# Ledger of designs, part 27: VH-VL binders against Cytochrome c oxidase assembly factor 8 (COA8)

Target 1, 167 residues: Cytochrome c oxidase assembly factor 8 (COA8), of Homo sapiens (Human) (q96il0)
Amino acid sequence: APERGAERRDTAPSGVSRFCPPRKSCHDWIGPPDKYSNLRPVHFYIPENESPLEQKLRKLRQETQEWNQQFWANQNLTFSKEKEEFIHSRLKTKGLGLRTESGQKATLNAEEMADFYKEFLSKNFQKHMYYNRDWYKRNFAITFFMGKVALERIWNKLKQKQKKRSN
Key: E = the ipSAE of ESMFold2; O = the ipSAE of OpenDDE; V2 = 0.75 times the mean of E and O plus 0.25 times the DockQ between their complexes.

## First folded at step 18 (VH-VL; framework fv_pabinafusp)

Design B2 (from A1 with light chain Y31W I97T W101F; at its last look DockQ between E and O 0.50; V2 from the best seeds 0.00; counts 0 for: pae E 3.2 > 2)
Fold by ESMFold2, look of step 18:
Order: sequence, then structure tokens, then C-alpha cells
Structure B2 (fold): chain C 167 residues (1-167), chain A 122 residues (1-122), chain B 112 residues (1-112)
Amino acid sequence: as target 1 above (167 residues)
Amino acid sequence: EVQLVQSGAEVKKPGESLKISCKGSGYEFTRYWLGWVRQMPGKGLEWMGYIYPKDEDTRYSEKFKVQVTISADKSISTAYLQWSSLKASDTAMYYCARLSDIFEAFWYMDVWGQGTLVTVSS
Amino acid sequence: DIVMTQTPLSLSVTPGQPASISCRSSQSLLWADGETYLHWYLQKPGQSPQLLIYEVSNKFSGVPDRFSGSGSGTDFTLKISRVEAEDVGVYYCMQGTQYPFTFGQGTKVEIK
């Protein structure tokens, strides 16, 4: 039986996890934190006789991971970009250089940086509220499906016991 | 409005290939399984299989897995049903249908295409 | 495969009178989670099928109140309290939890 896709070794872009689960793994794997999202990706096991409910649960978990990774990767990049732009703009207004005498990046004091953090939180408030709403929806659905799959597996295990004894 | 629009009726000869389409609009195409149902002339409905368009994961009923290919192009929100070599016994009406979304535990078909009549005759 | 058997296969009804369609499965449709995944579709003349009832008894959006579903285990019923001209067509039951999904043979409802 051919395996689902031959996995290439060493094909990840710079700054992306190079973790590859073992061939024919029977368990999900948790990889190292992604550089951009700071989240640990899960590499999902596909059972040989996956039921319709099991397939749906796996797809939902995969898509929730992708959605979460993409959200935080985008937010982390936006935060970093806007932070640098804010610092650059304030330093330029003050007539200061981007570097200190020692060659390190110049920064703003805590009071000045508080203005940035307040502005960033306010600007992104609605986006994070929608993220939280969707996060709860997804995790409730995943928990619900996990319960249904657990019951399905117990039920099938009990039916197999009955068939063996009726022999 | 959520819609599934199928390609037009086809008249073919045995041995010819055919690819019919089903285009979804008004919803997120990659979040729903999409299924195909056959209705032979004067007969009832038969489940053929489904596809998850996001990753093209496909499942077939046993009688159809060697007869047809189910595929999708998510960039244009379109699913396909394809024959490499048609037989007269493939003459039927073919429907695509949207199954419930990834957040639903159920597998019912809430939106149906208008159907594509395929006629295979010598 | 779960075989779905409908009776009758054809039904002629006087307008305004009730109609009843039975669907029997070859094995229980009660799943381990306590749910029953039995659905009803109507195919009106010249049209695609449309969902009427999902999960035994829940009316789909826009379905008239005269339609109702009931049943459990292996025996299910679709009832139309007062048949109207627009209700003519072929009714199908379907199970949607065990692969492959399967339909009944259909019940043609006509006005007498």
C-alpha cells in the first residue's frame, strides 16, 4: 500500500520548523515553536480506518491550527513593523539618530513606549475580539467532536467483544 | 445567495471521456465537503462519494471508485466529476450537493446543484 | 451497507387528506452518541432534491408545518398532515452516519 505522500527532507524555508514525523506514525506529533507565530504545530495521525466523524475532527483540528498560526504570525509581524515605525517616527521628530553612541538601536523610554502599546491595543481591539469569539467557537466544536469520537470508539470496542463471544 | 451551478447536459459516445463541473458561490467553498449523487433514469438517488476541497481528500462508495474521479479546484470554487471512458450504463442525472460545514457533526445535503444530464449512446 | 427500505413506493392522496411514508433501515440508526442521523428529501417534478427533515424530526428552514418526522431505531415515518398540490414528488429517506451514505428507493406522492 503506498504511503500518503513521500515526505521531502530539509524542504522548509528559513525560520520555519524542519520537524517531520516518522513514517507510519500512530500518534499525533507536536513540533517545535514556529518562528513567526510562536506556536507549536501538531502533525496529525490519520488512522487506517478513519470514520466520517474522525475525519471531520481531524480536519477541524488541522484547520484550527492553520487559522491560529496564521493569525499570530500576522499579528507578530504587524506588531514588530508598527513598533519600529513608531520608534523611528518619534526619534526623527526629536532629531535623534536610529543608533546610540555604542551602535545599538535607539529606543524610547517607558512612558513613550506606553503610548505605542495603548495605540496598538486600541487599533487592534476589534480584530482580537473576533479572534477570541472564533477561538471559543472552534474549541467548543473540537471538544464536542472529541466526545462523539470517544463514544464511537467505546461503542465499536464493545460491539467487537460481543461478536467474538457469539462465536 | 448560496448556490451550486453545474455544467450543461452532455451527449456522448461510449469510450469518450467527460468532465462535468459544479461551481459553488455565496459561501466559503473550502470549509464544506461536497458530494456527488447519481440518479439513473427512472431510479432513485445513489451516493457516489465526496471531496474536501481544501486538501482534495476524497472518499468514494465502492461501486464508483474505479468508474469516476472526483476532484476540485479551490482557486475557482469548482468541483469536478470525471470519466476516462464512458459506458452506456453511465447515462444518468448527476447532482452535486453541499454537505454541512466543518463545525457540524451531521452529514446531510442542504444545497443541491441543478443537475447535469449525461447521455451515453451509440 | 445499511439498506433503507421505503413503503409504500407509490401513494395517491386526495387533496387535503393526510399522507404517511415509512422508512426502515437494515440496522439501528441510533448511534453511540445518542443521535439518529436519518434525513428526508423531496424531489419535486423536474427539480433537484431538497432537504425537508434532518435528524428524524427537525424541519429544515422554510419547510411548512404540515410536514413532520418521527421514529427511532430502525423505523421512521414522514407525515404530511394535509397534502397540497405542491407536495407532489418523490420522497427519499437517507442515513448519513455510516459510510457509504444510503438512500431509500423513494416514495412517489401523487394527487388523486
Scores: ipSAE 0.377, ipTM 0.708, lowest interface PAE 3.2, mean pLDDT 84
Fold by OpenDDE, look of step 18:
Structure B2 (fold): chain C 167 residues (1-167), chain A 122 residues (1-122), chain B 112 residues (1-112)
Amino acid sequence: as target 1 above (167 residues)
Amino acid sequence: EVQLVQSGAEVKKPGESLKISCKGSGYEFTRYWLGWVRQMPGKGLEWMGYIYPKDEDTRYSEKFKVQVTISADKSISTAYLQWSSLKASDTAMYYCARLSDIFEAFWYMDVWGQGTLVTVSS
Amino acid sequence: DIVMTQTPLSLSVTPGQPASISCRSSQSLLWADGETYLHWYLQKPGQSPQLLIYEVSNKFSGVPDRFSGSGSGTDFTLKISRVEAEDVGVYYCMQGTQYPFTFGQGTKVEIK
């Protein structure tokens, strides 16, 4: 029985370009779009006296960003591969070469590409539904923690003002 | 099943170094904070600190900040507690515990290791 | 640090009778979001601690219905409606509202 070669699923390299902001930044920094996901990475600011909740919020934001980057990197790779296969298949069926007489990459018309997009969206519909559900869950949690952190900061400022009035 | 398995009991002399381990299984090790809790013989529980294994971001209780080092190796889903120089007063049971999910605002300890007994005697 | 004070430190209970453990914090555990981060653990003899109740009143998975948590601000109570032989151990309250996390002294529950 021939050993079915395990198709090495070319997982997009998890090398999120670590945009390093200037060390003195007191703000979150937005990097250039990632080459695979096309999403702009955010470098999250770390406060000097980061509370446990602020830390947890930062970690949740980082994890969510990485999850989102991985999803879109893989989705874009799959999309690009399937799109190229579709184009090649259609061109072959038409008896057309992969290149025009001018040496340009042969393309399909907008109507033929619309069929590809419809098929791709239909095939990936469940995947996108799960993504959207998890995206909303994560962003809701982040927003909720942001609210909690804001309340914590207000409370800490009030406690500090009371302590300064009592001395 | 989610489990934390700790290294075996240790018997050491004062001044010796020690590193004990806590291996996580059945869950995504890098997603959960791992805490350490000390229990001296016949005493209550004492919070030592916690680590986020993904990036090794670690926080200590002030009491333990200079006494111990908490680390993790995410490649083998293992966290560590280490001493550079043991004291007789370090004789205790040490527990690792998984902290609550990242979607919870604050932490509780939902899964515990079996504990590692450390005995420091002359 | 927040000091957690448990009362009593020891409790001897007849099987089938109710038990009650009090936990008092030196500061209010009410957080700015209106939630209270008090947890209860049980350490059975020769075992690791296990989570019983989280956030004052929420039962952890697999915890029997005879356990209940209540309280607010600085005063919290763990109740066992009918103590069973398997409930023997040391109960700890823990605050998670302020770092560092702090435990009560523990309450030893024994059967008469």
Scores: ipSAE 0.812, ipTM 0.924, lowest interface PAE 0.6, mean pLDDT 91
ESMFold2 (binder alone), look of step 18: mean pLDDT 91; pTM 0.927

Design B3 (from A1 with heavy chain F106L; at its last look DockQ between E and O 0.42; V2 from the best seeds 0.00; counts 0 for: pae E 2.2 > 2)
Fold by OpenDDE, look of step 18:
Structure B3 (fold): chain C 167 residues (1-167), chain A 122 residues (1-122), chain B 112 residues (1-112)
Amino acid sequence: as target 1 above (167 residues)
Amino acid sequence: EVQLVQSGAEVKKPGESLKISCKGSGYEFTRYWLGWVRQMPGKGLEWMGYIYPKDEDTRYSEKFKVQVTISADKSISTAYLQWSSLKASDTAMYYCARLSDIFEALWYMDVWGQGTLVTVSS
Amino acid sequence: DIVMTQTPLSLSVTPGQPASISCRSSQSLLYADGETYLHWYLQKPGQSPQLLIYEVSNKFSGVPDRFSGSGSGTDFTLKISRVEAEDVGVYYCMQGIQYPWTFGQGTKVEIK
């Protein structure tokens, strides 16, 4: 029985470009677009006296960012692969080569590509629905924690002002 | 089932190093913080610190900050508590406990390990 | 650090009778988000601590209905409506509002 070669699923390397912001930044930094996901990574600021709630918010934002980067990196890879396969298949059916006489990569017209996009969206519809659901869930949780952290920061500022008036 | 399983009881001498373990199972180990709690013989519970296993971000109680090191190996769903040099005063039961989920703004311990008894005697 | 003070430190109760444990904090446990970060744990003899009540009054999963938590600000109470033999142990209150988190001294509940 021939050993079915385990098709190494080329998992996009999880090499999130570690954009290192300047050490003295008191703000979140936005990096350049990632080469696989095309999403701009955010480097989250860590306060010197980060509260447990602020830490939790930061971790949730980081985890959500990583989740989003992985989703889009894999989606873009799948899209690019399927698009190329579609183009090659259609060109072959037309009796056309993969390259034009000028040596350029042969392309399909906009109408033929519209069929690909429709098929791709239809095939990935359920995946996009789950993504959207989870995206909303994560962003609602982040927004909720942002609200709590904002209240915490206000409260801490008020306590500090009271302590300074009592001394 | 969600469980935390700790390493067995330890008997050590003063000045020896020790590393005890807490292995999580039945849940996503990197999604939850893990805390350590000390209980001296016949005494109450003392908060030591917690770790976020995904990136090993650790926060100590000031009392324990220089006494112990908390670490984690997410590949085997295990957290650690270690001493570089044990003292007789380190004789206690040590518990690991799971904290609330990353999506919950709560800070309670919902799952506990069985405890590790550390005895430090001359 | 927030100091948590439990009273009494020991309680001997006849089976079927009610029990009440008080926990007082050195500062308000009401946070800016409107939540109150007080939790109750039980450590049964020879066992690990277990969560009973979180955020003053919410029973943890599997906790019997005879347990109830109440209170506000700095004063909190754990009540057992009818003490059973399985309720023997040490009860701890814990604050989660300010790091480091701190426990009460514990209240030992025994059966008469």
Scores: ipSAE 0.829, ipTM 0.938, lowest interface PAE 0.6, mean pLDDT 91
Fold by ESMFold2, look of step 18:
Structure B3 (fold): chain C 167 residues (1-167), chain A 122 residues (1-122), chain B 112 residues (1-112)
Amino acid sequence: as target 1 above (167 residues)
Amino acid sequence: EVQLVQSGAEVKKPGESLKISCKGSGYEFTRYWLGWVRQMPGKGLEWMGYIYPKDEDTRYSEKFKVQVTISADKSISTAYLQWSSLKASDTAMYYCARLSDIFEALWYMDVWGQGTLVTVSS
Amino acid sequence: DIVMTQTPLSLSVTPGQPASISCRSSQSLLYADGETYLHWYLQKPGQSPQLLIYEVSNKFSGVPDRFSGSGSGTDFTLKISRVEAEDVGVYYCMQGIQYPWTFGQGTKVEIK
């Protein structure tokens, strides 16, 4: 069964989107990081006469995209939550309120925030190591399947040419 | 650990509907295709079709394409084989089987259900 | 559809003796990548089928060393070096390269 284009929220894909590991430098985090402009979803085409191998490739590509998007969404949520918890905990230890004298949300200075970034990177190192391993596993598998599909398509073209010449 | 457990034997009359089930456990149900195989009394194995439970993408052998419906409910890790109107010729043992995972290019069935005997007689 | 033909259809073997089952396909099972997509299953009496060998010669987990598979192109063989009582059942070959996937008609192995 073909998918409807309307079921996807995605715009036209660039077809070159690469899955990116998170940054690990504590000291470059004083300011907010720039947003990524290179992440674009791929729209998955379903061939009319899709073979079982072509189907498996398409499912693998779809699921890899979902896996990657979910990983980064979860990491962003975890980062935001743990940052707020760290600030709150350190303010409480210093006997300070959640708001400054001016009524703004209290923050920590750059030296104190550097401790957070260091702890976050250290805490999440293993998670990012497994992400990188799984990313390579998935992309190698996708490349391997793409090769198999290419060979299958060449085979089918040769069968069609042999059929025409014999008739 | 990895298991497929099918619903129990059924005795039906021609023209009745039937839905039999296959429940997977001990693995990520939505990461594997699941297939159905028919074995008529005293006969060999026949491929019927498969489903990918994550999105219910289904493919049938041409012989069975209009005779049965394959479906799944991923929330309870269960696949189904369904007839809208049974015939006496549908009397057979029906097996579900897990196909290889999404990372394996080969198509083979590594885990099988215990089978569901369907008997259609007046 | 690819037709899979097994010989013999029935085989009676003295315990401890070897057994050999032939499987022929109506078309080559060799894929363009050099791999051959042939699998063997065993259905013991009163049980569901179980995978024995995948991709011609690879034994599935827990399969005894007395089982081996070989062959290429259209001709394949399953061998049991020393048949035991628990090896009784019907053996099926299956092709996994061209949909719909198809089985051989089965070879019943019995003990004398």
Scores: ipSAE 0.483, ipTM 0.775, lowest interface PAE 2.2, mean pLDDT 83
ESMFold2 (binder alone), look of step 18: mean pLDDT 90; pTM 0.914

Design B4 (from A1 with heavy chain F106Y; at its last look DockQ between E and O 0.54; V2 from the best seeds 0.00; counts 0 for: pae E 2.4 > 2)
Fold by OpenDDE, look of step 18:
Parts: sequence; C-alpha cells; structure tokens
Structure B4 (fold): chain C 167 residues (1-167), chain A 122 residues (1-122), chain B 112 residues (1-112)
Amino acid sequence: as target 1 above (167 residues)
Amino acid sequence: EVQLVQSGAEVKKPGESLKISCKGSGYEFTRYWLGWVRQMPGKGLEWMGYIYPKDEDTRYSEKFKVQVTISADKSISTAYLQWSSLKASDTAMYYCARLSDIFEAYWYMDVWGQGTLVTVSS
Amino acid sequence: DIVMTQTPLSLSVTPGQPASISCRSSQSLLYADGETYLHWYLQKPGQSPQLLIYEVSNKFSGVPDRFSGSGSGTDFTLKISRVEAEDVGVYYCMQGIQYPWTFGQGTKVEIK
C-alpha cells in the first residue's frame, strides 16, 4: 500500500511582522497591514504598574489578534490558490492561454468571477460561521475585561485620592 | 483528566543550584496561568509568583523576586522553579497550581501539583 | 499587602458537630466589579491543597454540601454543617483582589 505522502499543508508562516513601536510609547500602536492577512497588527502598551487584570486583558487581546491574523492569512492563501485554479481551469476550457497577446495575465469576466465567489463562499460557509461565533465570543470577553479594567482604574484612583487626603 | 505533575523530592547543600518542574496535562497549557506556592515545614501557604506559559510573562511576590526564577517550556507543557544558590531557609514544600483561564476573570487555584519537597542541609 | 487573619488557628470538633472558621481581611475584598475575591482551600494531612470555595460562597466541583461560605467586605466565614473524619486538615482563606495574593495563617481542624 503506497504511503500516502502527508501533504504538508503550507501553513502560512506565523511570522506576524513584529512592528516594534518606539519603546517610549504610552499608547497602543497600529502597524501596517500584514502581508498575508491584510490585517493591521496592534502593538499593545504595557503599563509600568500593570494589574493582573490589565495583564489578562492584554494577553487576551494579543491571543485574539494572533488567532485573527492566522485565520485570515490562511483564508487569503486558500482564496488566492482556489481563485488562480478556477481562472486557469476556465481559461483552459475556453481554449484561451494564461496570457493575452499583449503579455498581460488573462482574466475572466465579472460574471464568471461571480460564480467563483459564490462557490467559494458556499464551500467556506461553515468555516465563516465558526469564525464569526468565535470572533464574537472573543470580542465579548475583551469588552467585558475592558469594562472591569476601567472600573479597577477608577477604584484605584479613588483609593489614591483618599490616601492623599488622610495624610 | 487535568493534572499537574511535579518533579521528585530534592536534597541539596547550601550554595547549590536547583530547578524543579511542574508538567501540565489534560488541558491547553498555554491558556492558563500557573502559580507557585511555598509551604515551609509546619507553616502556612506562601504565594511566590505566577507565569503565563505562552510567552513566559512572569510576576513575582516581592519576597521571592530575587530568590527564585519561574520559567516555562510550552513545547512540553512544563513550568519550572529554580534557585541559583540554595539556602537552608529554602527547605520547604513547593506546589505548582493552575490559575485562571485567559477568558476568566478569577484568580484562584483549581488544580494543584502533588508538591516537591526541597531539603537544604549542610 | 492585604493581611488575612484566620480565627481560630486550631479547632477540635466532635464528628457530626458543626464547625465555623472566620477569616478577616485588612481591606475590603469587594472589587469595583461587584465580585468578592475570597477563596477557601483545604489541605488534608500529607496532601496538596485543594480548592473548596471560590468567591465567598461558590462550592468547587466535588465539594460536599456540608461546606458553605459566607461573608462580605472584610469578614468571611467557612462553615461545615456536620464535620466528618475526612474533613481533617488545614483550612486556608486566600484573597485574590490585590497582588500579591495572600493566605490566612491556616486553621487546623482535628477530630476529638
């Protein structure tokens, strides 16, 4: 029985371009769009006196960003590959070359591309449903922790003001 | 089943280095914080610090900040507690414990290792 | 740091009788989110600590119904409605509101 070569799924390299903002920034920084995901990475600010809850929020935001980057990088790679295969298949069926007489990459018309998009969306519908579910779950948790952190910061400021009035 | 398995008991001399381990199983190791707790012989529990194993972000209690190093190897789901130079006063039981999930706001320890007894004697 | 004070430090109880352990914090454990971050652990003889109660009154999985937690602000109580032989050990309260986390001194529960 021939050993079915495990097709190495070319997983997009997890090399999220580590946009390193200036060390002195007291704010979150937005980087340029990632080459694979087309999502702008955020570099999260780390406060000097970061609370455990603030740390948890930062880690959750980072993990969610990494998850989102990986999803879209893989989705865009799959989309690009399937789109190219579709175009090649359709051009071949039409008896057309991959290049025009002018040397440009041959393209399909808008109607033929609409069929590709419909098929691609239909094929990936469940994947997008799971993504959306997990996206909402993650963002809800982030928003919830943001609220808790905001309350923590208010409470800490009030405690500091009381301590300064008592001295 | 969710488990934390610690390395075996250690007998050392003052001035020796030591690294003890805590291996997690039955859960996503990188998703949970891991804490270390000291218990001196016949004494109560003392919080040492915690680590986020995914990126090794570590926070110590001030008492332990210069005494020990907490680290993790996420590839083998293992956390470590190490001393560069042991003292007789480091003689204690050391427990690792799982803290909260990244999606949870709590900071309690729900799973504990069996403990590692460290004895430092001349 | 928040100081946690347990009383008594030792308790000898007849089997079937109730037990009560008090834990007092030097600061309120009520957080701005309305949650109270007090937890109870039991360390049985020769064993690791185990979680009993989290956030004042929530029983951890597998904890018998005879255990209950109560309290607010700075004053907390662990109750055992009917002490059994398996309840022997050292009970610790812990605060999780302010880093570093701090434990009470422990309360040793023994059977008479």
Scores: ipSAE 0.853, ipTM 0.951, lowest interface PAE 0.5, mean pLDDT 92
Fold by ESMFold2, look of step 18:
Structure B4 (fold): chain C 167 residues (1-167), chain A 122 residues (1-122), chain B 112 residues (1-112)
Amino acid sequence: as target 1 above (167 residues)
Amino acid sequence: EVQLVQSGAEVKKPGESLKISCKGSGYEFTRYWLGWVRQMPGKGLEWMGYIYPKDEDTRYSEKFKVQVTISADKSISTAYLQWSSLKASDTAMYYCARLSDIFEAYWYMDVWGQGTLVTVSS
Amino acid sequence: DIVMTQTPLSLSVTPGQPASISCRSSQSLLYADGETYLHWYLQKPGQSPQLLIYEVSNKFSGVPDRFSGSGSGTDFTLKISRVEAEDVGVYYCMQGIQYPWTFGQGTKVEIK
């Protein structure tokens, strides 16, 4: 559900760059990668005199980001769960335990794991097709609203410039 | 079928609080903006404000900004209009109406609730 | 706020005859995106308002062909080519370009 975002935690890479959300920023900014989706969230600026059209664009962008992060968080969790199940079932078929004698997790070699990767991609192909379709729908809508907002801002600037010129 | 069903008529005294409801069904409640419209007895329609139920982001007409509170509970697909202290001048019919979805650029009201009559008298 | 002015405020029409309602705005309803955000609603006796026409001239789903909208800038018209008994009620125009959105005063249409 879109409400799963309550478990998300911000992370910041160390050394090269650090991110800290500004309280009174007049610009959008990009936060650290989400732990589950591995995507960087955009933190959207809310202008004081936001028009209804600007508000709608911001909501659409926010919701598209949330939808995208939820999809990849779910896919990453599903991938991890099914990978463990695949390894467990193949180890059991070979008569091997889940741990080596040294206590490390037992694994499969790259050739053996290739079967998992192919099966996972095949199983999830239709889900990714629907994701792509919805992504294009959302992207086209966002682009359309961005165009309308750009025209609105140009129009308002030209009206203000005419007013100043007539003084 | 897309519907907005409002709570029943209310008879109140000045100074009392009131919260009326508007329940949406037959559509994705959190994807559409929802507005409130007042109609005083014998008068026309007045825009009050709207809410986006997903995050409860609200915007009020200036006349109503300090008079009412607009809220929503998305878990039960319901929006609310609330007064902390009613006045006799609040006597009116109140409509909720569905506005645009998140993917469309329109701001007209395509689905209306049946209205809630609020009567405030001593 | 944009003031919306309707004329006439009341209209009595012989059944089967045309009716025309004017709506004027205090400023242009042509927006920067090239759209004109003028809408018409009908409130039948004892009922909630219902959408008739959106964006000047587009009939909403299920609206009879006898209804049409026209106009530009600040001057708009709703026409009913042949008034029927079911068309009685109060007609409102509404602008959607500048918040807060505003309605006209309403035009009551009744049959003679």
Scores: ipSAE 0.488, ipTM 0.782, lowest interface PAE 2.4, mean pLDDT 85
ESMFold2 (binder alone), look of step 18: mean pLDDT 91; pTM 0.936

Design B5 (from A1 with heavy chain A105F F106S, light chain I97Y; at its last look DockQ between E and O 0.67; V2 from the best seeds 0.00; counts 0 for: pae E 2.05 > 2)
Fold by ESMFold2, look of step 18:
Formats: sequence, structure tokens, C-alpha cells
Structure B5 (fold): chain C 167 residues (1-167), chain A 122 residues (1-122), chain B 112 residues (1-112)
Amino acid sequence: as target 1 above (167 residues)
Amino acid sequence: EVQLVQSGAEVKKPGESLKISCKGSGYEFTRYWLGWVRQMPGKGLEWMGYIYPKDEDTRYSEKFKVQVTISADKSISTAYLQWSSLKASDTAMYYCARLSDIFEFSWYMDVWGQGTLVTVSS
Amino acid sequence: DIVMTQTPLSLSVTPGQPASISCRSSQSLLYADGETYLHWYLQKPGQSPQLLIYEVSNKFSGVPDRFSGSGSGTDFTLKISRVEAEDVGVYYCMQGYQYPWTFGQGTKVEIK
């Protein structure tokens, strides 16, 4: 059946990454980068005749996207928060203000900031190791599901051709 | 231990509504499809439909599509099977069952509830 | 819908003797990916069904070695090498090939 049309919704207020695909669409949609995770969300198409295997693939892709978005949003916020706290702590120890003469936020030299980056990496090493392991597990599974769905679609196309010729 | 615990037996009259429950424990409830199977008195098993509790995505067998409603409340790890107006022909044992994990290619039921007997008579 | 036909519908077995249950589908259950989605369940008297065999021949966790499954295409068999008293009940085959999934009518196994 032909596509009936697309509906566009207004973008949410400034500073919030919101995307709303058309109510009816035959294709996946890739939205703008999420404000907190910087990852592009995919809005998945649900075909009318979705097979059970296609449904599992779609759910696995959706859940992997959510898991990935949540991890990086949390890590980005934690990084920013701990960086600011580190800078404030070191400036206070030096007897320096939080702002420069011009009113801009004061900062630390490269050597001092290197201490923060090393500490942050060390603190979060195990968390990132588990993330990498789970990321590979999920992507490997998705790849295999995609292969099986591709075979299913070829098989169904061949059956449709055979059925038409026998009618 | 992974368990599905269903609500107790029901005796109803034709035309009444009914909602039976299936509570999951010992596993991540939102990561597994949960299905319903009917067994009429003295008969075999009959697939009704399933739900993915995380987003309530639901799929019915055509036979049951207009007869029942499948729903879930993920906050209490519970799925439901509901009739708006019972008929005498709805008298049966109803099982809930957990379907294989999202990472499994195959669809099978690995954990079953104890069943809920629904009797509809005047 | 795929029709699953079991034979026999009832089976009386002397304890310690073998039993064999046949399941036939109305169309091939061999999927495009080379998998065959045929499963076996046992419903013991007064109990809910339990999974025995998945994908034709794979025993589910905790299933005794006396149970085995075989077959291909449209014809499948569940075998019990030595029937025990605890094996009584109704055995169902199920296809997971085409939605809606369907069960055979069941085979009641009794001890004589």
C-alpha cells in the first residue's frame, strides 16, 4: 500500500534534543544527537507483517540503543561534575578564586589537569571494561540476527514468486 | 528461583468481566516476552498471544484478538489476561509462560505458571 | 495455520520398556536459516506443561537422558528409552516456525 503521508511535530524547547518521526513511515528514522549522550537515536519502523524473528531483532536494537544512551549520558554528566569539583578543590588549595579578573571560570594548568584525567580513567576502568564486553555481546547478537532476517526475507521473496507462478 | 505465580481459580457467570494475573519473580521481568496458553476441559494446548512487558508490545493469535486483552504492569512484574464479557465457552485452564530470552533465536516456553481455572456457568 | 498431528493419541507402556511418539506437521518446519523450530512439552497429571526438548533434539536443562528427539522436515519423534512411573502424562509437540504457534493434540502416556 502507498504511504498516506507524514506528520511533523514541533521541536521541544531550546536545549532539549527531541525528535518525533511521522506517525506512519516505512523506514527507520535517525534523529539528531541526544544532548546528554551525543548519540543519534534510531526510531525503528515496525512493518505490518513483522515476523517473530524481526520483532526480536528490533527489540534487541532498541534495548541496545537505550543501554548505550544511558551509559554515555551518565558518564558524560559524571565526567563534567567530577572535573569541576577537581578544579574547584585545586584552586581553593592554591588560594585562588573560582573566577578570573574578567569573571571567567578559572582553570588549572595542563599538568594539573592531567592528574584529573588519569584519576578519572583509573576510577572508571572496571566500568568501561564491563561496558565494552556487553557492547560486543550485543553487537555480535545483532549481527547474527540481521543475517537470519536477511535469509528469511530472501526465502519469503522466493516463496512469493513460486506462489504467483503456481496460481 | 524463576517463578510465575498466577491468581486463583474463578467461578463466573456469562456476561461478567474478569482479569486474571501472572506475577513473575527471580528474573528480569521486562527482558522476556510472556505468553498465554488456553487448555479447554479435556483438550490440548492452544496459543493465545504474548506481550513484551517493557513497552507492552502485544501480539495475539487471530482466534483470540477480539476475545481477550493481554496487558502488563512492569512496576509489579505482573501480566494480565482480561475478558470484558465472559461466555460459557471461555471455561478453561489458562497458563502464562515465559518465552525464551531476547538473545535466543528460537521461541519456546521455558517457565510456566501453575494455571488459573476459569469456570463460566449460570 | 500449521496443523500438528500426533500419533498415537494414547500409549500404554510396560515399566522399563521404550516409548515412541510421532509428530507430523502440515508443512516443513525447516526455516530459511537452517534451523528447525520443533519443541516438545510434557504435562504431568495435575501439573502445568514443562519443556523437554527444543529445536528437535536438544534436551532442556534437567531433562533425563532417557528422553531424546529426532526428525526433520515434517516428521518428528520423541523417544523414551525406558519409561518410568514419573514419565506419565500428556506429551505435546509444538511448532515455532510460523505464527501463530501451534501444538499437536497430545499423546497420553500411561503405565500398564
Scores: ipSAE 0.525, ipTM 0.809, lowest interface PAE 2.0, mean pLDDT 85
Fold by OpenDDE, look of step 18:
Structure B5 (fold): chain C 167 residues (1-167), chain A 122 residues (1-122), chain B 112 residues (1-112)
Amino acid sequence: as target 1 above (167 residues)
Amino acid sequence: EVQLVQSGAEVKKPGESLKISCKGSGYEFTRYWLGWVRQMPGKGLEWMGYIYPKDEDTRYSEKFKVQVTISADKSISTAYLQWSSLKASDTAMYYCARLSDIFEFSWYMDVWGQGTLVTVSS
Amino acid sequence: DIVMTQTPLSLSVTPGQPASISCRSSQSLLYADGETYLHWYLQKPGQSPQLLIYEVSNKFSGVPDRFSGSGSGTDFTLKISRVEAEDVGVYYCMQGYQYPWTFGQGTKVEIK
């Protein structure tokens, strides 16, 4: 029985864009769109006196960003591959070459491409539903952490003001 | 099952270096913080510090900041506690413990290693 | 650092009788979000510490119903409704409110 070669699923390299913001920035930085996900990565600021809660929020945001980048990178690769296969299949069925007489890449009309998009969305519907669910769950958690961190910061500022008034 | 397995007991002399290990299993090692706790003979628990194994982001208690180094190798789900130069006062039981998940606000230790006894004697 | 003070430091209890351990913090452990970050651990003889109660009153998985936690602000109590032989050990309170995390001195529970 021939060993079915394990098709190495070309997992998009988890190359988080190495956008390095200026070292002196006290703010989060938004990088250029990633070449695979088309999402803009955020470089999160690390405060000098980062609280454990602030650290946890930062890690949650980073993990969520990485998850989101990986999802869209893989989705875009799958989309591009399936789109190209669809175009090639349709052109072949029409008896058309992959290139026009002018040497340009042969394309399908808007109606034929609409069929591809509909089929692609239908096929990936469950995947998108799970993504959306997890996206909302993660963002809700992040928002809640942001609220807690904001309260912590206010409370710490109030304690510092009281200590300065008592001395 | 979620487990933390620590390296075996160590007997060392003053001035020697030591690195003890804590291996996690049964969970996503990079998702949880790992803490270290010291217990001197016949004494209570002392917080040393924690690490986030995914990026090795480490935070120490001020008492331990210059005494020990906490590190991790995420490829083998292992955290480390090391001394460059041991003292007799470092004689203690050392515990690793898993801290709460990134989605939890609280910082509690839900899983503990079996402990590593470090004895430093002349 | 927040100082955690346990009382008593030693408790000898007859099996079947209730036990109570107090833990006092030098500062309020109530966070701005309304949560209180006090935890209880048990270290049985010759064993590692184990989580009993997190956030004042929440029992950890596998913890018997005879254990209960209560308190607010700076004053916290661990109660055992009926002490059993397996409850022998040292109990520690821990604050997770402010870094560094700090433990109480421990309360040794023994059976008479």
Scores: ipSAE 0.833, ipTM 0.943, lowest interface PAE 0.6, mean pLDDT 91
ESMFold2 (binder alone), look of step 18: mean pLDDT 91; pTM 0.938

